# VH-VL binders against o04291r164to392, part 36

Target 1, 229 residues: o04291r164to392
Amino acid sequence: DANNPAGLLSIAEEALAEFLSKATGTAVDWVQMIGMKPGPDSIGIVAISRNCSGIAARACGLVSLEPMKVAEILKDRPSWLRDCRSVDTLSVIPAGNGGTIELIYTQMYAPTTLAAARDFWTLRYSTCLEDGSYVVCERSLTSATGGPTGPPSSNFVRAEMKPSGFLIRPCDGGGSILHIVDHVDLDAWSVPEVMRPLYESSKILAQKMTVAALRHVRQIAQETSGEVQ
Key: E = the ipSAE of ESMFold2; O = the ipSAE of ESMFold2 at other seeds; V2 = 0.75 times the mean of E and O plus 0.25 times the DockQ between their complexes.

## First folded at step 10 (VH-VL; framework fv_ragifilimab)

Design j6 (at its last look DockQ between E and O 0.95; V2 from the best seeds 0.78)
Fold by ESMFold2 at other seeds, look of step 10:
Structure j6 (fold): chain C 229 residues (1-229), chain A 120 residues (1-120), chain B 113 residues (1-113)
Amino acid sequence: as target 1 above (229 residues)
Amino acid sequence: QVQLVQSGAEVKKPGASVKVSCKGSGYTFTNYYMYWVRQAPGQGLEWIGYINPNSGGTTYNQKFKDRATMTVDKSISTAYMELSRLRSDDTAVYYCARSGSEKPHYMDVWGQGTLVTVSS
Amino acid sequence: DIVMTQSPDSLAVSLGERATINCKSSQSVLYSSNNKNYLTWYQQKPGQPPKLLIYWASTRESGVPDRFSGSGSGTDFTLTISSLQAEDVAVYHCQQYYSLPLTFGQGTKLEIK
């Protein structure tokens, strides 16, 4: 069942399929983010959701780093996500063919002292696709999904991560094409009305998470490749 | 001081059920996983499962999934483990234990244990 | 399941001498991404529940005497008692928490010679 390795792999594969349909397709009604356009200063293409459950953001951009290095950087959320307080891997399950399943507890700082901080209990699946792409996808484990029960959240509001993650495609001649999807439900209705925009805005999600991740990896790539003086 | 206090010893016949209680004190009961572990006489430790006392969500060792039931009563800071269809090899001391402070799967505080004896 | 095997099953050590207990896992319990070994040692004195000694393979729990130390990585781990005291007579258990199900070694009984 869902609490054994085969059941966890089933959850992971479903999350992967759902993530890919968002990253490369129309599973979410995507709208180009106002003020984020291609150009010399552009980090890439950014879109936000409309008419979907929760809030979502997507980004796509080029990074002058190998796929494995990009994945390594992005898995370390505290290093690039300002509001990430901690990431704890509670269990690790080999998925075969070099893939890995992690059960992860993440705590976030609250953007205000007037609302409770959010935490997440998630399954994160890392694997290599047949076409050579590397994927890191993640989704919350809940009673509906099955899987091991997560840590108590009495001091936090348990948020939901819907299938999200990174698709990292190798480029000819090196580097990567990075696709990012963030799709979450932060339980905005548990927050005072004045604070709700921080928790229900796909634009704010894009700015604080999706764009931040892409910008961070691109900055590291520039520092690694040796910038012109 | 953090303390876990378990119910007293039980003697049961094969086929019966037993329910062991574990009352926590000196800490916020709903902030930590509660584990159940058993130890047959002269043998090692065997994990049965754990429960999130806040949500009531459970995770069982597959060996016990069809016979063990873990529950909590938050109002009295008490966890329960019931084992059904008892057999003689279920004779053991049953322990409750609390997770470490950062919610990892190691156990930093243990109850005193409850001896369950199954004999015909 | 990750099988934990301790050696020796039993040992006797003179007061004041060094005691060494080994624990081997059937799979690595080191996660390279966070560089942590998911291994814990417990002490269980006669008639008592287990007591946490060491977690993350080498981090001593608060209140545990300095003579207890943990070392090792991956699949091979060691609990060392640098100068054995009379109150150290116990069974010592290792436990992995890398993957579910949580599993324990069979225990090592430590006695005074």
Scores: ipSAE 0.708, ipTM 0.878, lowest interface PAE 1.5, mean pLDDT 90
Fold by ESMFold2, look of step 10:
Structure j6 (fold): chain C 229 residues (1-229), chain A 120 residues (1-120), chain B 113 residues (1-113)
Amino acid sequence: as target 1 above (229 residues)
Amino acid sequence: QVQLVQSGAEVKKPGASVKVSCKGSGYTFTNYYMYWVRQAPGQGLEWIGYINPNSGGTTYNQKFKDRATMTVDKSISTAYMELSRLRSDDTAVYYCARSGSEKPHYMDVWGQGTLVTVSS
Amino acid sequence: DIVMTQSPDSLAVSLGERATINCKSSQSVLYSSNNKNYLTWYQQKPGQPPKLLIYWASTRESGVPDRFSGSGSGTDFTLTISSLQAEDVAVYHCQQYYSLPLTFGQGTKLEIK
């Protein structure tokens, strides 16, 4: 039963497995973004998808914050994602393994008045792995996955989030290594042809979401360090 | 002036089915969840389920999953709840209710209620 | 399932006096990530549907008189009527919307003494 805690946990665990295979494996055909290379001041490694369903981006970088603080910042999507209008947690289900399941409604701004804004109805699963890593993964709930039905919207196009999220590993000596995966289907066929590249480009996804998240966390880490004198 | 107007009282025998209607007015029907809640005489409130009127997607309380069916007709802004295999303890007032304006799971507007009596 | 328990089951309060109704949840309905209590209070007069009074534990719905207030957090919540009026005779219900299934307290009947 997908509407009870056991059924929702099953969806959450499958999303976690799929997310991890993308974050640390080759489940997506990853290609490094041109011009994004390691260096003393680089934010990290960024890759985009080729030959996959939907569009995807991945990033990996070091941040000088504890894993729980990184998770707290990144869960607050409006604080770092410019196009995010709102994030509303409609239900919270404690997982029996100490994790937390949230049912989340997210609204996005449209890039212009010529295309309908997107929204998302998702399950977000936060838990601590056996190796001490903290994970926040998320995926859309649809009729195919099961789970509670999401809010109606007549002014939004419901987009799909495929298993995505954050893997945050504590570093010896402090700080964290952060892996980010964004994988979405924005329903590009529903926009005018001239606007369609904004909705089907993995490079634009990386620039607007994946890189933005990593930059934001690293900037907060700098501001926190500057306050300690 | 948001209103929910429900169909009239019904008397049914055990084993029959009942279908209650709920017509919304004064708002965009497809923008809000619709809930169904019942109340046995002199007793508390019990949630049956809710429906997304735009997509037709439903979520049921597991207690009612096998007997309740919720549907909508968007063209006339009307929601329906059908309860089958009725028993005497299904005697209750059945309410429809709309979600709050921010689309959370609390209910800000309720229908007047439909009394369903199940008696031999 | 989150069980909602109200106390008392009924009470009688003199006109113009304070009435206090308690609601306890079997699990916290405060979500720390957004700092919101997923709790609602309804008023139900005889022969009428429930009417929304308070949501998010303490936010008064538009048009609800100032004498109604909600307080509490986590597992313990209170509805207070600061100066009881004759029209306030009703059954009062709390409801959690933290998780599904949605659940209500058993109700508290308020009468004038």
Scores: ipSAE 0.737, ipTM 0.888, lowest interface PAE 1.5, mean pLDDT 90
ESMFold2 (binder alone), look of step 10: mean pLDDT 93; pTM 0.954

## First folded at step 11 (VH-VL; framework fv_ragifilimab)

Design p1 (at its last look DockQ between E and O 0.81; V2 from the best seeds 0.78)
Fold by ESMFold2 at other seeds, look of step 11:
Structure p1 (fold): chain C 229 residues (1-229), chain A 120 residues (1-120), chain B 113 residues (1-113)
Amino acid sequence: as target 1 above (229 residues)
Amino acid sequence: QVQLVQSGAEVKKPGASVKVSCKGSGYTFTDYYMYWVRQAPGQGLEWIGYINPNSGGTTYNQKFKDRATMTVDKSISTAYMELSRLRSDDTAVYYCARSGSPKPHYMDVWGQGTLVTVSS
Amino acid sequence: DIVMTQSPDSLAVSLGERATINCKSSQSVLYSSNNKNYLTWYQQKPGQPPKLLIYWASTRESGVPDRFSGSGSGTDFTLTISSLQAEDVAVYHCQQYYNLPLTFGQGTKLEIK
């Protein structure tokens, strides 16, 4: 059932709805990150979660690149996510509304030798919205969601990605408004107590992942001659 | 030396079931997908499904999902595929195969094959 | 389902000559985001199971002789044996792993002329 294209599309559409409710709404109790300086030369607005399952971070910023280019850059996680060891797309499924579903296996480096590295088995859904916005959202596939079984790896702890991703809105006059949500459960109870804050801190998540993504795409925009707009 | 050794040939009547075994050796059994593929006489290869031997999770070709059951016994590094409600057109050589690495869906090591003959 | 169609169904080639086997998919198996073609070639000698030759369309598996090469992209793929040897008599299968279900071409029987 859920292993066929229609079932995968259902999972993708639900992930998209949940992602959007986090990106532009209050599905997560967001607290603006202390110490971020707003202004025309700042990278954007960053918030972290309070009182939610797992940990989450959100950012919103301007990027002088068109939506499709931003998506292309951010889909290449190893290029900007320092802790990302590998990203392997195992399956690609054309989906409704011209969208694309990917089934992705991601391995992360461990920040310490005292705990096993995390890996992820996810569905990533890329599609264009009616208003010209482009979205890339992602969530873990589990027995509860359905979908194809992910790869084994006895050396990794399987972490969960809750609906997360990028919403990229075109701006009048060029460029994009980028919304990012990262929402994960890193299985903090599987590590020694002394390490647990590394796996439960939404601030660390924001610094290592959410802000890193926004900073990276803005850096490329500065370096680009504007060939693709 | 990586090796997959399958159970011997089977002769079955229509409506019966068959269970083929596949024992892996020379590698960490639980770190690689295990696939099941069949080949009818004079025909091409047909994918039945795969199993994650670590979790026991399965994924089936929809054509077989109602009749095929894949399992593993980690303690003896052995995978099983059971096909029920057999028909004459299920006559084939059934192969187990290991993923080429722990991730991609291609197969680098194959078992010797198990001939299953279904005759009325 | 992605249908894989091989051509020819069989061919005969003289020893030392070039053999070419084609595989066409009913939809592209190239993913533009990672620029990889999700295509694999197997060799199946008489009475034996398939053996992996080429993955990602053009990457040779370790221990496979240099005379085997894969090429093509998108929907059209080619397996080339640059100088046919006697031990290359086999059926050759292509397989896509772009999406599920995993599917194979019908096979191409290669014989000595």
Scores: ipSAE 0.769, ipTM 0.901, lowest interface PAE 1.2, mean pLDDT 90
Fold by ESMFold2, look of step 11:
Structure p1 (fold): chain C 229 residues (1-229), chain A 120 residues (1-120), chain B 113 residues (1-113)
Amino acid sequence: as target 1 above (229 residues)
Amino acid sequence: QVQLVQSGAEVKKPGASVKVSCKGSGYTFTDYYMYWVRQAPGQGLEWIGYINPNSGGTTYNQKFKDRATMTVDKSISTAYMELSRLRSDDTAVYYCARSGSPKPHYMDVWGQGTLVTVSS
Amino acid sequence: DIVMTQSPDSLAVSLGERATINCKSSQSVLYSSNNKNYLTWYQQKPGQPPKLLIYWASTRESGVPDRFSGSGSGTDFTLTISSLQAEDVAVYHCQQYYNLPLTFGQGTKLEIK
């Protein structure tokens, strides 16, 4: 229950394990998105979920920035996620293993006035793995998980983030390999049928969120180093 | 405009319970956290816990977890805090307060306070 | 738990003079990722509940006079009243909200000299 550092760390480590199994393994039935344009303007490999709870997308690509810089950029969701209205870190807890746990309230813009905007109450865990990789993973806190109770949601539909995040591996000679997983349940049945595809499509999720994140960090890498993507 | 109005002072014996009420007005009651904080005579402020009045979910300071119970009645915009197994060192003014904007854990509106005296 | 320690416990300042109150936390309440200090100041006049003055260490709440300002970062914070008025006689409290449990300084009593 609330604000026990050992209990929050347990939630964080379970989220990390599940995220990793999605990012580099087959925990989700991934279908590769064909048609990311071949050649030098390709951003990387993108996959979407088939037959899973909620919707999910995954991307993997190279970025010419060091892992900590990539993490810094991607933690600032409003800077790259168009639908992200706000990200508020309400609590910061040292994980006891050198990592950091954040309790985060996120509000999203609605794509239409026909449905209520979504919000999220999540735990975000940042830590360094033994192999030098840096991870940032995140999952919703609910009554089932435990942890501090989140803010009131009377103007928003509380959506669920399943274990998601970024795995950032350093490359020989500089730069990073970035793995991204987004896995959410946007409560699609709570909207009118005509709007439901916006909330149920893993392809739309990939386009709006997963690919957007990878493009953003690659663009910054180009601007910082003078390189052209 | 925005107001939190609390129930009146109470005198209790050691071992008893007390239930303090806090009625919110002038705002949407279910859009803000509600906090409970106490202040012993001549001493500082001590956080007891908070409640999400929309869901009823609670988070307690571990010091009070086994003795404090926070609830809400949304239909009358009222929060309650009950403290059981009272001791003389529970004598304090008990405040309700609501969250600030944009929902961080600081308090922008406070109730007038309820003095609870525990005497043998 | 993050311990908040204020200094001095009390002070007396002449009308129109500057009053300075310090608050020190046992660990940093600055979060580097958002560059925010999770610190709030309250004013509590005799017989009244606390009143919010400053949040995020330096942001004045609406309706708070310009003579009140907050400064500092990390573990060391200061509340300054640039020109003391009679109505400023109060106890001032700092509070951290970096993590739970929420904790307050012991309070600083401000009087007119």
Scores: ipSAE 0.774, ipTM 0.899, lowest interface PAE 1.1, mean pLDDT 90
ESMFold2 (binder alone), look of step 11: mean pLDDT 94; pTM 0.954

Design p2 (at its last look DockQ between E and O 0.80; V2 from the best seeds 0.78)
Fold by ESMFold2 at other seeds, look of step 11:
Structure p2 (fold): chain C 229 residues (1-229), chain A 120 residues (1-120), chain B 113 residues (1-113)
Amino acid sequence: as target 1 above (229 residues)
Amino acid sequence: QVQLVQSGAEVKKPGASVKVSCKGSGYTFTDYYMYWVRQAPGQGLEWIGYINPNSGGTTYNQKFKDRATMTVDKSISTAYMELSRLRSDDTAVYYCARSGPEKPHYMDVWGQGTLVTVSS
Amino acid sequence: DIVMTQSPDSLAVSLGERATINCKSSQSVLYSSNNKNYLTWYQQKPGQPPKLLIYWASTRESGVPDRFSGSGSGTDFTLTISSLQAEDVAVYHCQQYYNLPLTFGQGTKLEIK
């Protein structure tokens, strides 16, 4: 279990396949958010889930940075995700062809003192696709998936990340097309009924995480004009 | 005062099993990984596995996976490691150790060790 | 498995002199994304369990004297005792925690000359 790199790669490859089906397909019933239409002043195209387990959000936008730089920025979750308290990489496994598997413990701040903060134990897989795209995908490790057991969390509620991540395609003229999928189950049933909308809203997820990521990378691209070339 | 106190020395015959206990005190037992490591006489250290005392989830060194069993009893802040089908080369001091507060897999507090002797 | 190899196996150093212990990993234990070396040093005095000295290759555990320092990166690491004291007689172990299984060096026995 602990020394099974082939098993971890299998989990990583399945997570990648599921992420891509969400990012570029209809694996989730996506509903486009009003006011998030394409345009010069728009952040990008944003959609939220309607009928899936947990909550999900998706965004697609253009950024004037090359794929590897976009990936580097977004892997540093505390730099752009306000509610992220900490990210700790506990194990690093090479996956071949320049790919990397990380086992990651993430703690989040709670939006209220009435419910425990959430944490995550995840596998994150970074690799290049045959078409030159770069991907960073991530999913929770649980007893059902296998893999090394995660840290104790008596002060946190262990939430689940379903296959999520970033697909970053290079553009012919420079820059990248960034696809983001966030899909989580925050264990809303473990909070008082009046607080559940904070933990069950795909719109709140989009605003706090998915849009925040896209906005952050676009802001850095503007501040570093000309770096792509 | 963080402390890990282990059960006493044991003498076993080949083919038997041994169960070593490790009681934690002075800290919240369920907030830290617990590791098991052994040291044969005059030899280096060898990692056996670790357990999450909160969930009971375990991760074993593949070398020991078919013979070692780690468990916890949260009500008495005690971890256990059982090694079955003992061989003479299992003679060693067996240590429990706790993770540090940062969660990476290094060990900030160790038990005093339990000598297990396997002889005919 | 990442193999950890220490050198020398044993050394003797006069009181007040510098002691240097090397640890080499069979592959890099530096993760470029967080720029951290997943390496720990332990001190094990005769008849005692190991004691944590240094983690992240160079961060001293609280209560560890300033004469102990860790250095190195990637595959090559050094534990230095700048002015040897009598109580420093021990076996010193390095350990990687970059990935599983967790592995230790074979140990370096430090004695007073």
Scores: ipSAE 0.770, ipTM 0.900, lowest interface PAE 1.3, mean pLDDT 90
Fold by ESMFold2, look of step 11:
Structure p2 (fold): chain C 229 residues (1-229), chain A 120 residues (1-120), chain B 113 residues (1-113)
Amino acid sequence: as target 1 above (229 residues)
Amino acid sequence: QVQLVQSGAEVKKPGASVKVSCKGSGYTFTDYYMYWVRQAPGQGLEWIGYINPNSGGTTYNQKFKDRATMTVDKSISTAYMELSRLRSDDTAVYYCARSGPEKPHYMDVWGQGTLVTVSS
Amino acid sequence: DIVMTQSPDSLAVSLGERATINCKSSQSVLYSSNNKNYLTWYQQKPGQPPKLLIYWASTRESGVPDRFSGSGSGTDFTLTISSLQAEDVAVYHCQQYYNLPLTFGQGTKLEIK
């Protein structure tokens, strides 16, 4: 069943397919954030969801780092995601195709004392595509998906990550094109009504996660290259 | 002063069932995984499964999936493991154990064990 | 399933001498992304439950004496007792938690020579 390596791979492959359809297609009704231009430099193209389940954000930009280095940086969520309290990899399952499946428990800080902090129990799938692109996709494991039961959450509200992740495509002249999709359901109805808009805003999701990730990787790339402006 | 205290020894005939209890004290029962592990006489340790005491969600070693049932009673901080259709090779000491403060699957506190003897 | 194999099955060591117990996994339990070895050692004295000694291959649990150390990586691991004490007579088990099912070595019985 879904607790063995073949069942987990099936969940992983379905998550990958859905993630790719969001990252490069129209599986989510994307609205581009054209009024969000940075000062003297451009971060990339950013979009947010309209009329979808949960909230979602997408970003695409250039990074002067090779795909595996970008993946390494972004897998370490506490290093770039300000609200990330901890990430624990509980299980590692080799996929038969050379990819890797991780079962991950993530805790987030609460942005306010008015609502409980969120945590996540997820499957994260990393693999290399035949065109040299590297993908890292992730989705929550629930009773509906199957898979091993996650850790206790008595002080946290268990949130849902819908298929999300990074597609990192190599560029001919070096560096990478980075596509990011974040798609979550933060269980907004479990917070006081006055706080609910904070948990339902795709714009806030983009600012705090999606754009933050892209900005972080670009900053590391510039520091590594010794950019002279 | 974390402690896991298990129910007493049992003697059963083949085909019967046994239910072992494990009461946790000195910690928040619902914040830690609970594991069940057995040890046949003169043999090594064998993992049966684990339960999330907060949600009641379970994960079983496939070897035991059809015969083992793990449950909890949160109100008395007690976990249970029931093994059905017993056979003589189920004779073993059955242990409960909890996860450590980190979540990966190593076990930081063990119960004293419950001897289950299955004989004709 | 990851098979854990310990050697030797039993060992006799004089008081104050060094004891070495080996554990080999059928596949690597090192995850390169976090650089952690998902390997634990337990001590089990006669008639008692196992007791956690070492996790992440080399990290001592609170209250475990300095004479116990874990080493190794990937597939080959070692538990070392630098100066054997009388209270160290026990069966020692390794356990992997890299993936499910959780699996243990068969145990190594340590006695005083």
Scores: ipSAE 0.772, ipTM 0.900, lowest interface PAE 1.2, mean pLDDT 90
ESMFold2 (binder alone), look of step 11: mean pLDDT 93; pTM 0.951

